# Designs tried in a protein design chat: VH-VL binders against q10081. Part 15

Target 1, 150 residues: q10081
Amino acid sequence: MSNLEFVYKYFNSLDVKELYDIYLLRTNVFVVEQKCAYPEVDEIDLKCGHLMLRNANGKLVAYARLIPEQQQTVRIGRVVVDPDERKNGYGRKLMLQALETSKQEFSSSKTFVLSSQEYAQPLYRSVGFKKCSDAYLEDGIPHVEMRLEL

## First folded at step 4 (VH-VL)

Design s51 (framework fv_temelimab)
Fold by ESMFold2-Fast, scan of step 4:
Structure s51 (fold): chain C 150 residues (1-150), chain A 121 residues (1-121), chain B 106 residues (1-106)
Amino acid sequence: as target 1 above (150 residues)
Amino acid sequence: QVQLVQSGAEVKKPGSSVKVSCKASGYTFTDYYMHWVRQAPGQGLEWIGEIDPSDSYTAYNQKFKGRATITADKSTSTAYMELSSLRSEDTAVYYCARGYEDTAMVPFDYWGQGTLVTVSS
Amino acid sequence: QIQLTQSPSSLSASVGDRVTITCSASQSISYMYWYQQKPGKAPKAWIYAASSLQSGVPSRFSGSGSGTDYTLTISSLQPEDFATYYCQQYSSYPLTFGGGTKVEIK
């Protein structure tokens, strides 16, 4: 019985506290925890939607960005769950909401894609994604492209 | 508290099948994957496969594909591993273990007590 | 299939000794996990994400490593630490474990 809230906003609708929470979570996971020396903040952030999951205390516990692409395709990126909260099933709940929000915000969305590290594949498969490429290196780390078609 | 309680030891004949159960309590059964791992006497750990109880999606070690079947019953919070066409080399302790693959930082954090399966010729 | 090779396969040590065990992967991996197993019992999660201790694991244990080479160290061995330690990868299917390192009383 946790009171979870999903909030979805484009960049210019984010308030300063939401922006702070998003970049703090993303930086702590992608840069600090994963120890990757890649640019985390990019211009795509200005053009995409931001999906936030907050717990009953208002803490940002999970986040993803939704990037509309050509041919009724949505790319889901920057999927993160607060490391202190990873045993709560928030990643799965986030992914299911990302699909639902994409259908509501991007009319005629039929295809969802993402780039997955090998270890993250079970999360994405649990919501219907399937591998659609050979492994490739992104920032030196093995990834595979995954796709879900409706 | 989280508990995984497995069924009791079994003695089976070559060519038969065995079905081991793992009853989960103390958490939401559908929020975590359930894995199956075996250990032959004096040997190391060998991963058999996994199931996502929320949608019954399974993944298997190819070595066991076609012989192992993993299932889950949400109503009883119980996972099962059935192994068919048993041979003497299948004699092992079989464990269930809980894992959640969200960003893959979570290990197999709780294990069942193990079920000894002896295949006697 | 990613093969994990542990060395040594066994060692004998005395209380108070520094013990180091290694796990080498045939390919670069993102995360290494370590488990402690005592005779007749199920494995226990011990170290995750290469260097993070599971709740309840004594601070004399540490993990380190990246890429293909990972290490578990016990700074001052205690009687309750005599066990077999297994490494595990979750970078690629099938999931694999190392062969184990048995830490025995001298």
Scores: ipSAE 0.007, ipTM 0.532, lowest interface PAE 10.6, mean pLDDT 85

Design s52 (framework fv_temelimab)
Fold by ESMFold2-Fast, scan of step 4:
Structure s52 (fold): chain C 150 residues (1-150), chain A 121 residues (1-121), chain B 106 residues (1-106)
Amino acid sequence: as target 1 above (150 residues)
Amino acid sequence: QVQLVQSGAEVKKPGSSVKVSCKASGYTFTDYYMHWVRQAPGQGLEWIGWIDPSDSYTAYNQKFKGRATITADKSTSTAYMELSSLRSEDTAVYYCARGYEDTAMVPFDYWGQGTLVTVSS
Amino acid sequence: QIQLTQSPSSLSASVGDRVTITCSASQSISYMYWYQQKPGKAPKAWIYAASSLQSGVPSRFSGSGSGTDYTLTISSLQPEDFATYYCQQYSSYPLTFGGGTKVEIK
């Protein structure tokens, strides 16, 4: 075990090094590793919260964004774990913190949703999410919508 | 260390059922999915289904739905796969395999040793 | 269901050779997984997330690819590498495996 630290900030509170770390991690996973052809960086980044998990050395090892939606709903997106740090339980720790942070930042939130690739369903299910749609294609990749209600 | 230990080889008649066990140790049983995969002699790997031991939720390959039943016993950290209405084509080595629950990036990181099920008259 | 086609189905190689095997998916997937299986043994997780080596896998192994086309490469084949290698997708249920590539001694 190492000393882990969670940091949560909106876009305009991110410093240059944090912004660099976030886009480097997201680009390395979604663009380089997964080769998603469509834009990784979008306008939602400017309007949402950014949850960072750092290890004892200050390295960004996991990340997710928290997007307030209509009807007291929070969408969790861009969930990513550094490829060198997988199998350390960081994804689960990140998701549990994402739920806790969402409750603190969006006090009226009652529903949490996310779009899950097939391989990621066990992670989300482990923190209480349930499948709520049939499979659909997003950028050519099979996904299912998952939901957690308080 | 993580270990998955399966029950011994079985010989069954057509039309009967077989129940294979997979005893897990070295980790928290309810933190990971357990998958079942089979391999007919000289053939490739075929996925049967999985179970989440924490709530017994299951998912099956439609090819086996109605014949395969996957269960788990939390008190003994043991998963089971029962296959009914056996045919000669069901002769295969049956494996249990752990799915990594955290990120699901390594779907089958540990495997049982396999159980040979032979279906013959 | 996603179909995975491996090529070649078998190959003969000598110690020290560079070996490349391929896996083609019928539709785009985010991650490809590879397993090594020796006769009479259970498969072993070998490469995950297309390019990450499982703990204990020698660095002469590498994985690459994206979308529909993936490869496993052995830069300098060793005697212990003679085995059957299977690719697997986890993008859609049912989970599917390729037909396997048997790496044999010349």
Scores: ipSAE 0.144, ipTM 0.715, lowest interface PAE 5.0, mean pLDDT 87

Design s53 (framework fv_murlentamab)
Fold by ESMFold2-Fast, scan of step 4:
Structure s53 (fold): chain C 150 residues (1-150), chain A 121 residues (1-121), chain B 106 residues (1-106)
Amino acid sequence: as target 1 above (150 residues)
Amino acid sequence: QVRLVQSGAEVKKPGASVKVSCKASGYTFTDYYIHWVRQAPGQRLEWMGWIDPSDSYTKYSQKFQGRVTITRDTSASTAYMELSSLRSEDTAVYYCARGYEDTAMVPFDYWGQGTLVTVSS
Amino acid sequence: DIQMTQSPSTLSASVGDRVTITCRASQSISYIAWYQQKPGKAPKLLTYAASSLQSGVPSRFSGSGSGTEFTLTISSLQPDDFATYYCQQYSSYPLTFGGGTKVEIK
């Protein structure tokens, strides 16, 4: 129903309003909502790509970062959908766009990886990811590593 | 308007199987998972498993593994839960419920009306 | 499996009362939902992610808490609110529910 726009930028191309939107959304979900004491902002933010999904009003409704890794691999991290905007299928749309954007920006990459909380595995499996590790704890929360190979 | 409509009440003998249906409407069936939850009379809700209708992937509670099978028919926008080797303690109302896919999975926002399964000799 | 313990099992209240229902998890969790169930009906989602209110649910309902202790509060009980309430954790599989709290007329 609404015009949705994907915007992809490296850190140095982000303006201060985009940076504010990204950290506000990430902090509200990963720190406040998840009750996690983990330091959310890190050095990787300075050297990776940032994928934003905005609605017709310009509101940031979903976000992920795309991290090029060794061995032609892209790590998708900080995947988040605004709590007020859930139930719109934005998580799936974001993941599909993350794969397409990664192919365009990192053309040699055919392997995608991410660390998933147990309850979030269905989202990632819906776009082709498969579990590739046993469960492990991050900040007391169960996670599994997931991989997609093209 | 989102709706989940379940099949009618069933009476089964011990050892039989029952198959309950859950027909979805008002949204794209393959965009959301369908969970199955039961509630025995006067007892708590108990999660049984879920299906991803887009690829038929299923996850089951270990308690029901081997007795429960969840399937779907995308042409009919319908999910099915079959429970075999029925016992008297399987007497319960069985619910289907829609679950969301996103970064913090939204729990069951829409439920079917429930199907009473009575297991008696 | 994460065990969810609700208290009280039964609560007697009058219209206009502030009602608080508690739910304790056997280990630290990040995500909890609350449901309302009326006799003969399916459960209805009230709150999720501990404190987020489901669309269409009256603002008198609120969720709070973190770690292992969570609460559902009804700020001013209405006649439609006499029901059984269930908490549910969805941080880890298998998904588990509390034993329920029946809110009945005093």
Scores: ipSAE 0.109, ipTM 0.692, lowest interface PAE 4.0, mean pLDDT 87

Design s54 (framework fv_murlentamab)
Fold by ESMFold2-Fast, scan of step 4:
Structure s54 (fold): chain C 150 residues (1-150), chain A 121 residues (1-121), chain B 106 residues (1-106)
Amino acid sequence: as target 1 above (150 residues)
Amino acid sequence: QVRLVQSGAEVKKPGASVKVSCKASGYTFTDYYIHWVRQAPGQRLEWMGWIDPSDSYTKYSQKFQGRVTITRDTSASTAYMELSSLRSEDTAVYYCARGYEDTLMVPFDYWGQGTLVTVSS
Amino acid sequence: DIQMTQSPSTLSASVGDRVTITCRASQSISYIAWYQQKPGKAPKLLTYDASSLESGVPSRFSGSGSGTEFTLTISSLQPDDFATYYCQQYSSYPLTFGGGTKVEIK
């Protein structure tokens, strides 16, 4: 038995400590480590759900945001795992939970989409996503759009 | 405990193909990528590619694209690396190594013992 | 491709010495690992993500650096530490390794 806990909250339900933990993790990974130079914090954060994975000590170890789009589509973004917590299966557990949480929170969801960097494609393929675009550059980094249909 | 066990040494003629196996045990085979890395005598380590055993998706180094094929058999928990059109420059020890299935690449925490492939006429 | 240059190629040291090995990347990277390889054996992971110590690796090993300059330090060399050390970047494909630094007995 794991001592992991998934917590899902819409933005207005986040407390100050949760908000701090989310932005600290996202900034450390996307801005500091990956050097993605576009603004990390955006207006979409105010309109989406936030999925958190915490360990037995309450530390935020993985995170994704779930963005409801039109046409019964959910976009999964800002998928991140704490660098000190890699090799624990958290990325895969997070993605599987993101799909289940999306089905519960966004009734009638039938399509899931995400924008994937090259190194992350195998993770997303392992949970059923398939490429649906040619490679494109976002801030100089190759990405592909991926889709999962129920 | 985690273990990767590779097939034995091979001697091949130029133009032949070689297929090396890597049998995993002690963990869930589909949870980790299997990478292939080679090392010619006295030379640096050289990354060849990887496979995601959960869906057979592969990524190859451009240098080996078209000559290398990485496959897996989930029922046997075994990954394979086949290198075709062998030349004497392909003489090397070939290693499989475990990397994690996550959003960021992780280093290779467990390695196979290596398989010496000798290409000579 | 990102080129990884290690220095020195070889160094002679005595048990108890502090040993520092350097790795330079041809462009800025975020993810680097260090491996130890003994003759006839597969490499063994020592550090990853520049400064994280792999489980079971002695605390005398440490990694540091950022951008293009990275180092592996052995604070007090032990007999088991005579080996060849390799850095590896995994910030972008293809994954690339340094040329190696052989630490040999003086």
Scores: ipSAE 0.016, ipTM 0.614, lowest interface PAE 5.8, mean pLDDT 86

Design s55 (framework fv_temelimab)
Fold by ESMFold2-Fast, scan of step 4:
Structure s55 (fold): chain C 150 residues (1-150), chain A 121 residues (1-121), chain B 106 residues (1-106)
Amino acid sequence: as target 1 above (150 residues)
Amino acid sequence: QVQLVQSGAEVKKPGSSVKVSCKASGYTFTDYYMHWVRQAPGQGLEWIGAIDPSDSYTAYNQKFKGRATITADKSTSTAYMELSSLRSEDTAVYYCARGYEDTAMVPFDYWGQGTLVTVSS
Amino acid sequence: QIQLTQSPSSLSASVGDRVTITCRASQSISYLYWYQQKPGKAPKAWIYAASSLQSGVPSRFSGSGSGTDYTLTISSLQPEDFATYYCQQYSSYPLTFGGGTKVEIK
């Protein structure tokens, strides 16, 4: 296979090249590809964990952030797969690793939540998430809240 | 090599049902959604619905909900679309198409050859 | 339900011409595909994410746009490009297609 590597770090442990890779991927997808006119970088980045998936060449191919919340809950956000790397199953691999990493880093976690664009629901359902809200607009794009209970 | 092969043309009477099959080969059947799209003569493309073969989750266009039933058989790598209570307006070429839904959906990259369903009295 | 309006519905052009077709969405969308369909054939994926060419699509094709306004351009039309082109949104269910633009020989 492509000899994939998962790396998980809190913000203060990221080196400058990792930070560059994360923001390049996030802005290329959420701002450039999705045409969302909102600030991509926010202060939550300073308080959460960052999960990176790299291929055999060291390229960052997928990313998510893990945000510990109250009531033993972890919010998974900024889930993104490099546009050139889609159809490799990286999104599903990333989500399975996000759950595994959350269990290791936040052992008291019982609940996982995320805000899903409507088309992305199948990815999250494939790893156990279920819709738990009506559709709502976030930055003009239809979303639903999804939840997984352990 | 990825291939989607559909069942042959059908001629049906109003009020009857039709069931079109789509046999997949060349990839892991459960890794991709299977979508159904139709095209009436002289008209554009219209999405009917989709199935996740891994757990049989389905999503339907409300226009077809209650009339269309999409199923999948993992053992034969075959998806099915059944449409009931047929009307002359249902005369169309019906396509199956493979879709991959990740953090961002990719296009329907492989399509079946199409199945012409003619509804006439 | 997101509606996609393509214009023109048809156009006539000669080999070597620059052709532009448009797709307008009733609300902002995050992802848009383009498909090419020749008579009697199934559609082929042509452009994804508004601007990325599918493998094997000639470089004379390009896509652009954001929000509600999208375009597909053919910089120098070739005989094999005469087809109907459809846009599709995949931001929201139900998935919807534009009405198609038929590119015909002049």
Scores: ipSAE 0.065, ipTM 0.682, lowest interface PAE 4.9, mean pLDDT 86

Design s56 (framework fv_temelimab)
Fold by ESMFold2-Fast, scan of step 4:
Structure s56 (fold): chain C 150 residues (1-150), chain A 121 residues (1-121), chain B 106 residues (1-106)
Amino acid sequence: as target 1 above (150 residues)
Amino acid sequence: QVQLVQSGAEVKKPGSSVKVSCKASGYTFTDYYMHWVRQAPGQGLEWIGAIDPSDSYTAYNQKFKGRATITADKSTSTAYMELSSLRSEDTAVYYCARGYEDTAMVPFDYWGQGTLVTVSS
Amino acid sequence: QIQLTQSPSSLSASVGDRVTITCSASQSISYLNWYQQKPGKAPKAWIYAASSLQSGVPSRFSGSGSGTDYTLTISSLQPEDFATYYCQQYSSYPLTFGGGTKVEIK
């Protein structure tokens, strides 16, 4: 194991360096790398939890946000792995931790949902999510809704 | 060191089936998808489908749905692609390739050496 | 299915030349990869996510583009660059490849 550390914080508990790391990673992947030209920063960031995965050197290598919804449901979004750190299994580790953190932070969470780009389905399937909709376009990109029930 | 080693060349008659194997080593077999891609002589690359060895979930190109069957054996770290009702147009080199899926998907980073399947009467 | 069109289908160039090949998608995509294939061998991952070089790929290679138009550029062609290059879209199933661009060194 590579001395990985998970850190979970709500927005108001994030320090300036953590905010910098999160937005840099999200912008570099979603806007620059994936060419998704929609606004990356939104008001949901102020109302949700932020899960960070850091390596032994303190580098942010993966991130997701956890959005509590009604009916004991948590929506997982902005799932991202640093491009230089792919193939290390960080995406799967991040998703497994997102489920555990959600159970600890959001009462008796029973349902987890996410909107997955078509090519990303295998990551989410690897931790138990299943497709629960036909493909649809979000910001011009094919997506499917996925769900995990406890 | 990651290696994907495929079975040897096959010569088949029209209407028969062929089953190509791809033995993986040097990594945890269940952590990566295995994709199958073919290339007819002088033609480009065509994606057939993929399997998640961890739960045997499969995804297929609709062009091959019903004729192609992709399977995986965890105990031997081997993936298989079976193609039925063979026609002369199925003559091609068939490749297995490893895919790691994450939020911004990496390419097929390791490929088998290819298996030539010749269909002729 | 998303169709990828590469141009030119083939080209001949001298060592040291700048080579640019293009890949055009029938609809907007967010994810494009490039593969290098030498005669008699399996393809190799070369560039992913339009512009990121795969480990071991020489810095003379670069990728760019977004939406429907993408390019692979070789700034100074070397003898070992003789190969066919394929683009691939990873935005939607089924995964599709371009027809390939064969680079012949004079």
Scores: ipSAE 0.141, ipTM 0.711, lowest interface PAE 4.7, mean pLDDT 87

Design s57 (framework fv_temelimab)
Fold by ESMFold2-Fast, scan of step 4:
Structure s57 (fold): chain C 150 residues (1-150), chain A 119 residues (1-119), chain B 106 residues (1-106)
Amino acid sequence: as target 1 above (150 residues)
Amino acid sequence: QVQLVQSGAEVKKPGSSVKVSCKASGYTFTDYYMHWVRQAPGQGLEWIGAIDPSDSYTAYNQKFKGRATITADKSTSTAYMELSSLRSEDTAVYYCARGYEDTLYFDYWGQGTLVTVSS
Amino acid sequence: QIQLTQSPSSLSASVGDRVTITCSASQSISYMYWYQQKPGKAPKAWIYAASSLQSGVPSRFSGSGSGTDYTLTISSLQPEDFATYYCQQYSSYPLTFGGGTKVEIK
């Protein structure tokens, strides 16, 4: 907690450096490191909230986007932790904050959902998510849908 | 300060079962997966399966499904791996290992338990 | 099932040598990990996320690679580095390891 800062903004409130930091981190993890052939930048970015975790030096170390859906549901996507900063518990801190921020920003939120790569399931389970689908392929990469209900 | 302490060596007859324990300390037991990996003498590492101690969800290598049962006791911070219908080919050192939640690598390992299956 | 192939299976080297070990996956993976194992001991976490050194690992070790091809390099081999090194993927179940590369003294 000390010298860590969470910042939450919708797209129109992001400045150019925040936008640069977000896309640099997302591209380095999803495209470069993980070789995911997804179009990383999409139109959902324009319509959702962006949660940033910065360290004491102001570096963006973790990120997630929060997408309000129908029926008091929030979808959490593009969850990434800077590879140089792993093992600091930032992924779990980010997920706990994503739940709290969602409750604050989207009143009456009761259900949280996400699409998880197979390797990431333990992170999401650690904050209460449970698998709720069979594995499916997105651009050749195995995923499962996960859900948390309050 | 993280420690994984396993039960002692076992000698078993073919067709019997063995249950190995792994007691965790120095961290919150329910925050991490516990994995089981074995190594036959002079051979490489082979993944058996894992448990999420928070809800007892398990994942198994298909090779061991039906023979391996992985359980966890939250009150004692202890994970167990039971292997049934033992054969001589099951002679191996069995390890428990903690799966780190962000990267899912095995950051801490138990000391290993030698299971010998012989007449 | 993702197969990991390590090359070479064994190598002989002298103190001060540069040593390179490769690990090839049968399909693209998100994460590759490396473990060091000395005789009679449990494996030790060594390199995670392809290139990040575990705390306490000497800086002469490095990891690189992405997709299907990964390498572990020791820039100047020391006596304590003689061990077997295993790669491991955690992109999909079941988790799989390479066959290991034994680094022996010449």
Scores: ipSAE 0.030, ipTM 0.644, lowest interface PAE 6.1, mean pLDDT 85

Design s58 (framework fv_temelimab)
Fold by ESMFold2-Fast, scan of step 4:
Structure s58 (fold): chain C 150 residues (1-150), chain A 120 residues (1-120), chain B 106 residues (1-106)
Amino acid sequence: as target 1 above (150 residues)
Amino acid sequence: QVQLVQSGAEVKKPGSSVKVSCKASGYTFTDYYMHWVRQAPGQGLEWIGAIDPSDSYTAYNQKFKGRATITADKSTSTAYMELSSLRSEDTAVYYCARGYEDTAYAFDYWGQGTLVTVSS
Amino acid sequence: QIQLTQSPSSLSASVGDRVTITCSASQSISYMYWYQQKPGKAPKAWIYAASSLQSGVPSRFSGSGSGTDYTLTISSLQPEDFATYYCQQYSSYPLTFGGGTKVEIK
């Protein structure tokens, strides 16, 4: 049996347990762990694809959402890895799978973009993204826009 | 087991350069950034810069830009930090440290440190 | 550059005491990290993501914080805990450390 499993679904295909797992992980990382209140759940969740990485025990260990935008662009957001699982290299595996899944689901995609916290740039650069903006504040935290062109 | 092993202590003259090495083992060298941090006697920790060994991308603290050069050799799993135009205030212990690409993890493994003494 | 201010710079405490160290950032950060350093040794990762203990760190240690203000607490100080503790932000380049808090025997 597979050690790790990737599952990709649009919102309307998610079951209630998957929704629970996703929001629990996202809330624990973006709201609780970072100790900063900001709106985590938004209406984009209803219109995008959700990529889940589960371990051998079925636990959701990493997640990202894939947002199709205009002009053959996909925005990757809400990239999170379970804090208990961070020493396993799941972030890079997740990003590589996000690119592959996007190619399968959005075959016309030419450009991938994301807003990266400054310290997180190494993850995204490791899979081919490059900085394409000066630093800016998003919810008080320094970010840079990053882009990957196929 | 993850290990970072640094080169030995150096004594250098003002105006010269020093190159410190950090040999990694026990993990995939290209999966993590390698950071360089120094600590002058009786002082705190100061970040110099980092390298992504997978593509040789580097980031530097502006204070060291133009004097520090960080490189990596994938074939030997070794990172290097070269500091030029040495001054007495560059006397410090220099550390390499492994950093994660996307995690909230600290620099989880550190080299033992290399003492660089700049004296005339 | 994000500046980190630790307080106090040093403190004297006895075995069994509760010790609290603070770290304030000049702007909001995503995560705070803490390191323990003993004389003549490299820093050792201690707390990551503000509140998560590194493997092998005793449960008497805890981290907490929000926005710009973070704390490291030792609930009952032990002899092996006498060290200098540094906070670090990993949110913006250049990466920066606090000035350190030296925990000494009273």
Scores: ipSAE 0.013, ipTM 0.606, lowest interface PAE 7.5, mean pLDDT 85

Design s59 (framework fv_temelimab)
Fold by ESMFold2-Fast, scan of step 4:
Structure s59 (fold): chain C 150 residues (1-150), chain A 121 residues (1-121), chain B 106 residues (1-106)
Amino acid sequence: as target 1 above (150 residues)
Amino acid sequence: QVQLVQSGAEVKKPGSSVKVSCKASGYTFTDYYMHWVRQAPGQGLEWIGAIDPSDSYTAYNQKFKGRATITADKSTSTAYMELSSLRSEDTAVYYCARGWEDTLMGYFDYWGQGTLVTVSS
Amino acid sequence: QIQLTQSPSSLSASVGDRVTITCSASQSISYMYWYQQKPGKAPKAWIYAASSLQSGVPSRFSGSGSGTDYTLTISSLQPEDFATYYCQQYSSYPLTFGGGTKVEIK
C-alpha cells in the first residue's frame, strides 16, 4: 500500500550513495545499537548481493545481504531495519523479498539458511524458517541456525 | 488503535484450572506473537510463554511447561492461557501482551488490562 | 536463564530530582527494554533497544548501556513519573524481567 521499492544489486553494481546508505544503516544497528563485537564490514560484502528496501521518500529503511553457498543454498545475513521505521512490518516484507530475489538471482537455490539471534526467531519463522540447531554463542550473544527448504 | 481486552477476575480452588482470554483488535492478529506474563501481589513480572497465532507455534518458560497451555483462535482474534493444577502461589494478575516481532526487536508494545486470578479455599 | 538485577529496589525522590535506575544482566545481551507500571495498572512500554523512547514518552527519560549494564535516567522528575520501572531482556528464552524499581515521593 505504501510506495515501497526493493532494489537488488551485486556489490560491484552499487553506487557510492547506496554503499554509504548500507554501511550507515548496518553500523548504526549492529555496532552502535546492538554493540556487536564482531567486525561489521567483511570480505563477504564484496562477493554477495545486497537487497535494499526504500520508502516513498527514497530512504533506506531495511537491508539484507544474500550469500550464495554450495548445494543450492543461499545464506541471508546482516538483516536490519531502520530503528525509526520498525512498526511498519518492513522486516517481514524484506524477508519475503529476499526469498523471491534469491530464487530469481540464484535459480538453482532451494535451501535458505541464516544465523538468528534467539529473540529474532519469530521474524524468520513468520516467513517459513525453522530452527535447526541448539543455541550457541556468537560473540557472547545466543544464536540459533535456521533453515527453510522449498 | 490496538486494544487487548482480557476476561474478568476468577476465584479458583487449589487443584483446579483457570482459562484466561485476551481479545485483540486494531491490528492483524496473525502478524504478532501474543505473550503471557504474570505478577503475584507485590511482586515482579514473570514470563509464562507465547504463541504465534499464524501457526499455533508455542514457546514456554520451562517453569510452566506441563501446566500452562497457550492457544489462539484466529476467527475471533482471541488468545487463551490455561493454567492447570492451581496452587496458592499461582495467585497473580495475568497479562497478555503483544510481542513486536516483525523486525529484530521483540518487546511488549501493548498490554491487556490484566486478569486477577485468586487461588484460595 | 538470564537473570536481571535492578538497583535500587526502591528510591524516594522529589519533583525536579535526577533519578538513575540500573539493570545488570548475568550475561551479555543485545537489547534491554524498560516498562513503566503505575499502581493497579498494566505495565506500559517505555524504552526499547536500550535507548529508544516509546512514542509519547517524555524527553526527560533516557536509556543507555550495553553488554551487561543498563541504565534508565529521569533528568528532572515530575509528579506523573512516580511508578515502578522494570527492565526486560529479549535476547534469550525464557524472557526475563528485573525485580523492579519503585520511584516514590519523598
Scores: ipSAE 0.121, ipTM 0.691, lowest interface PAE 5.0, mean pLDDT 86

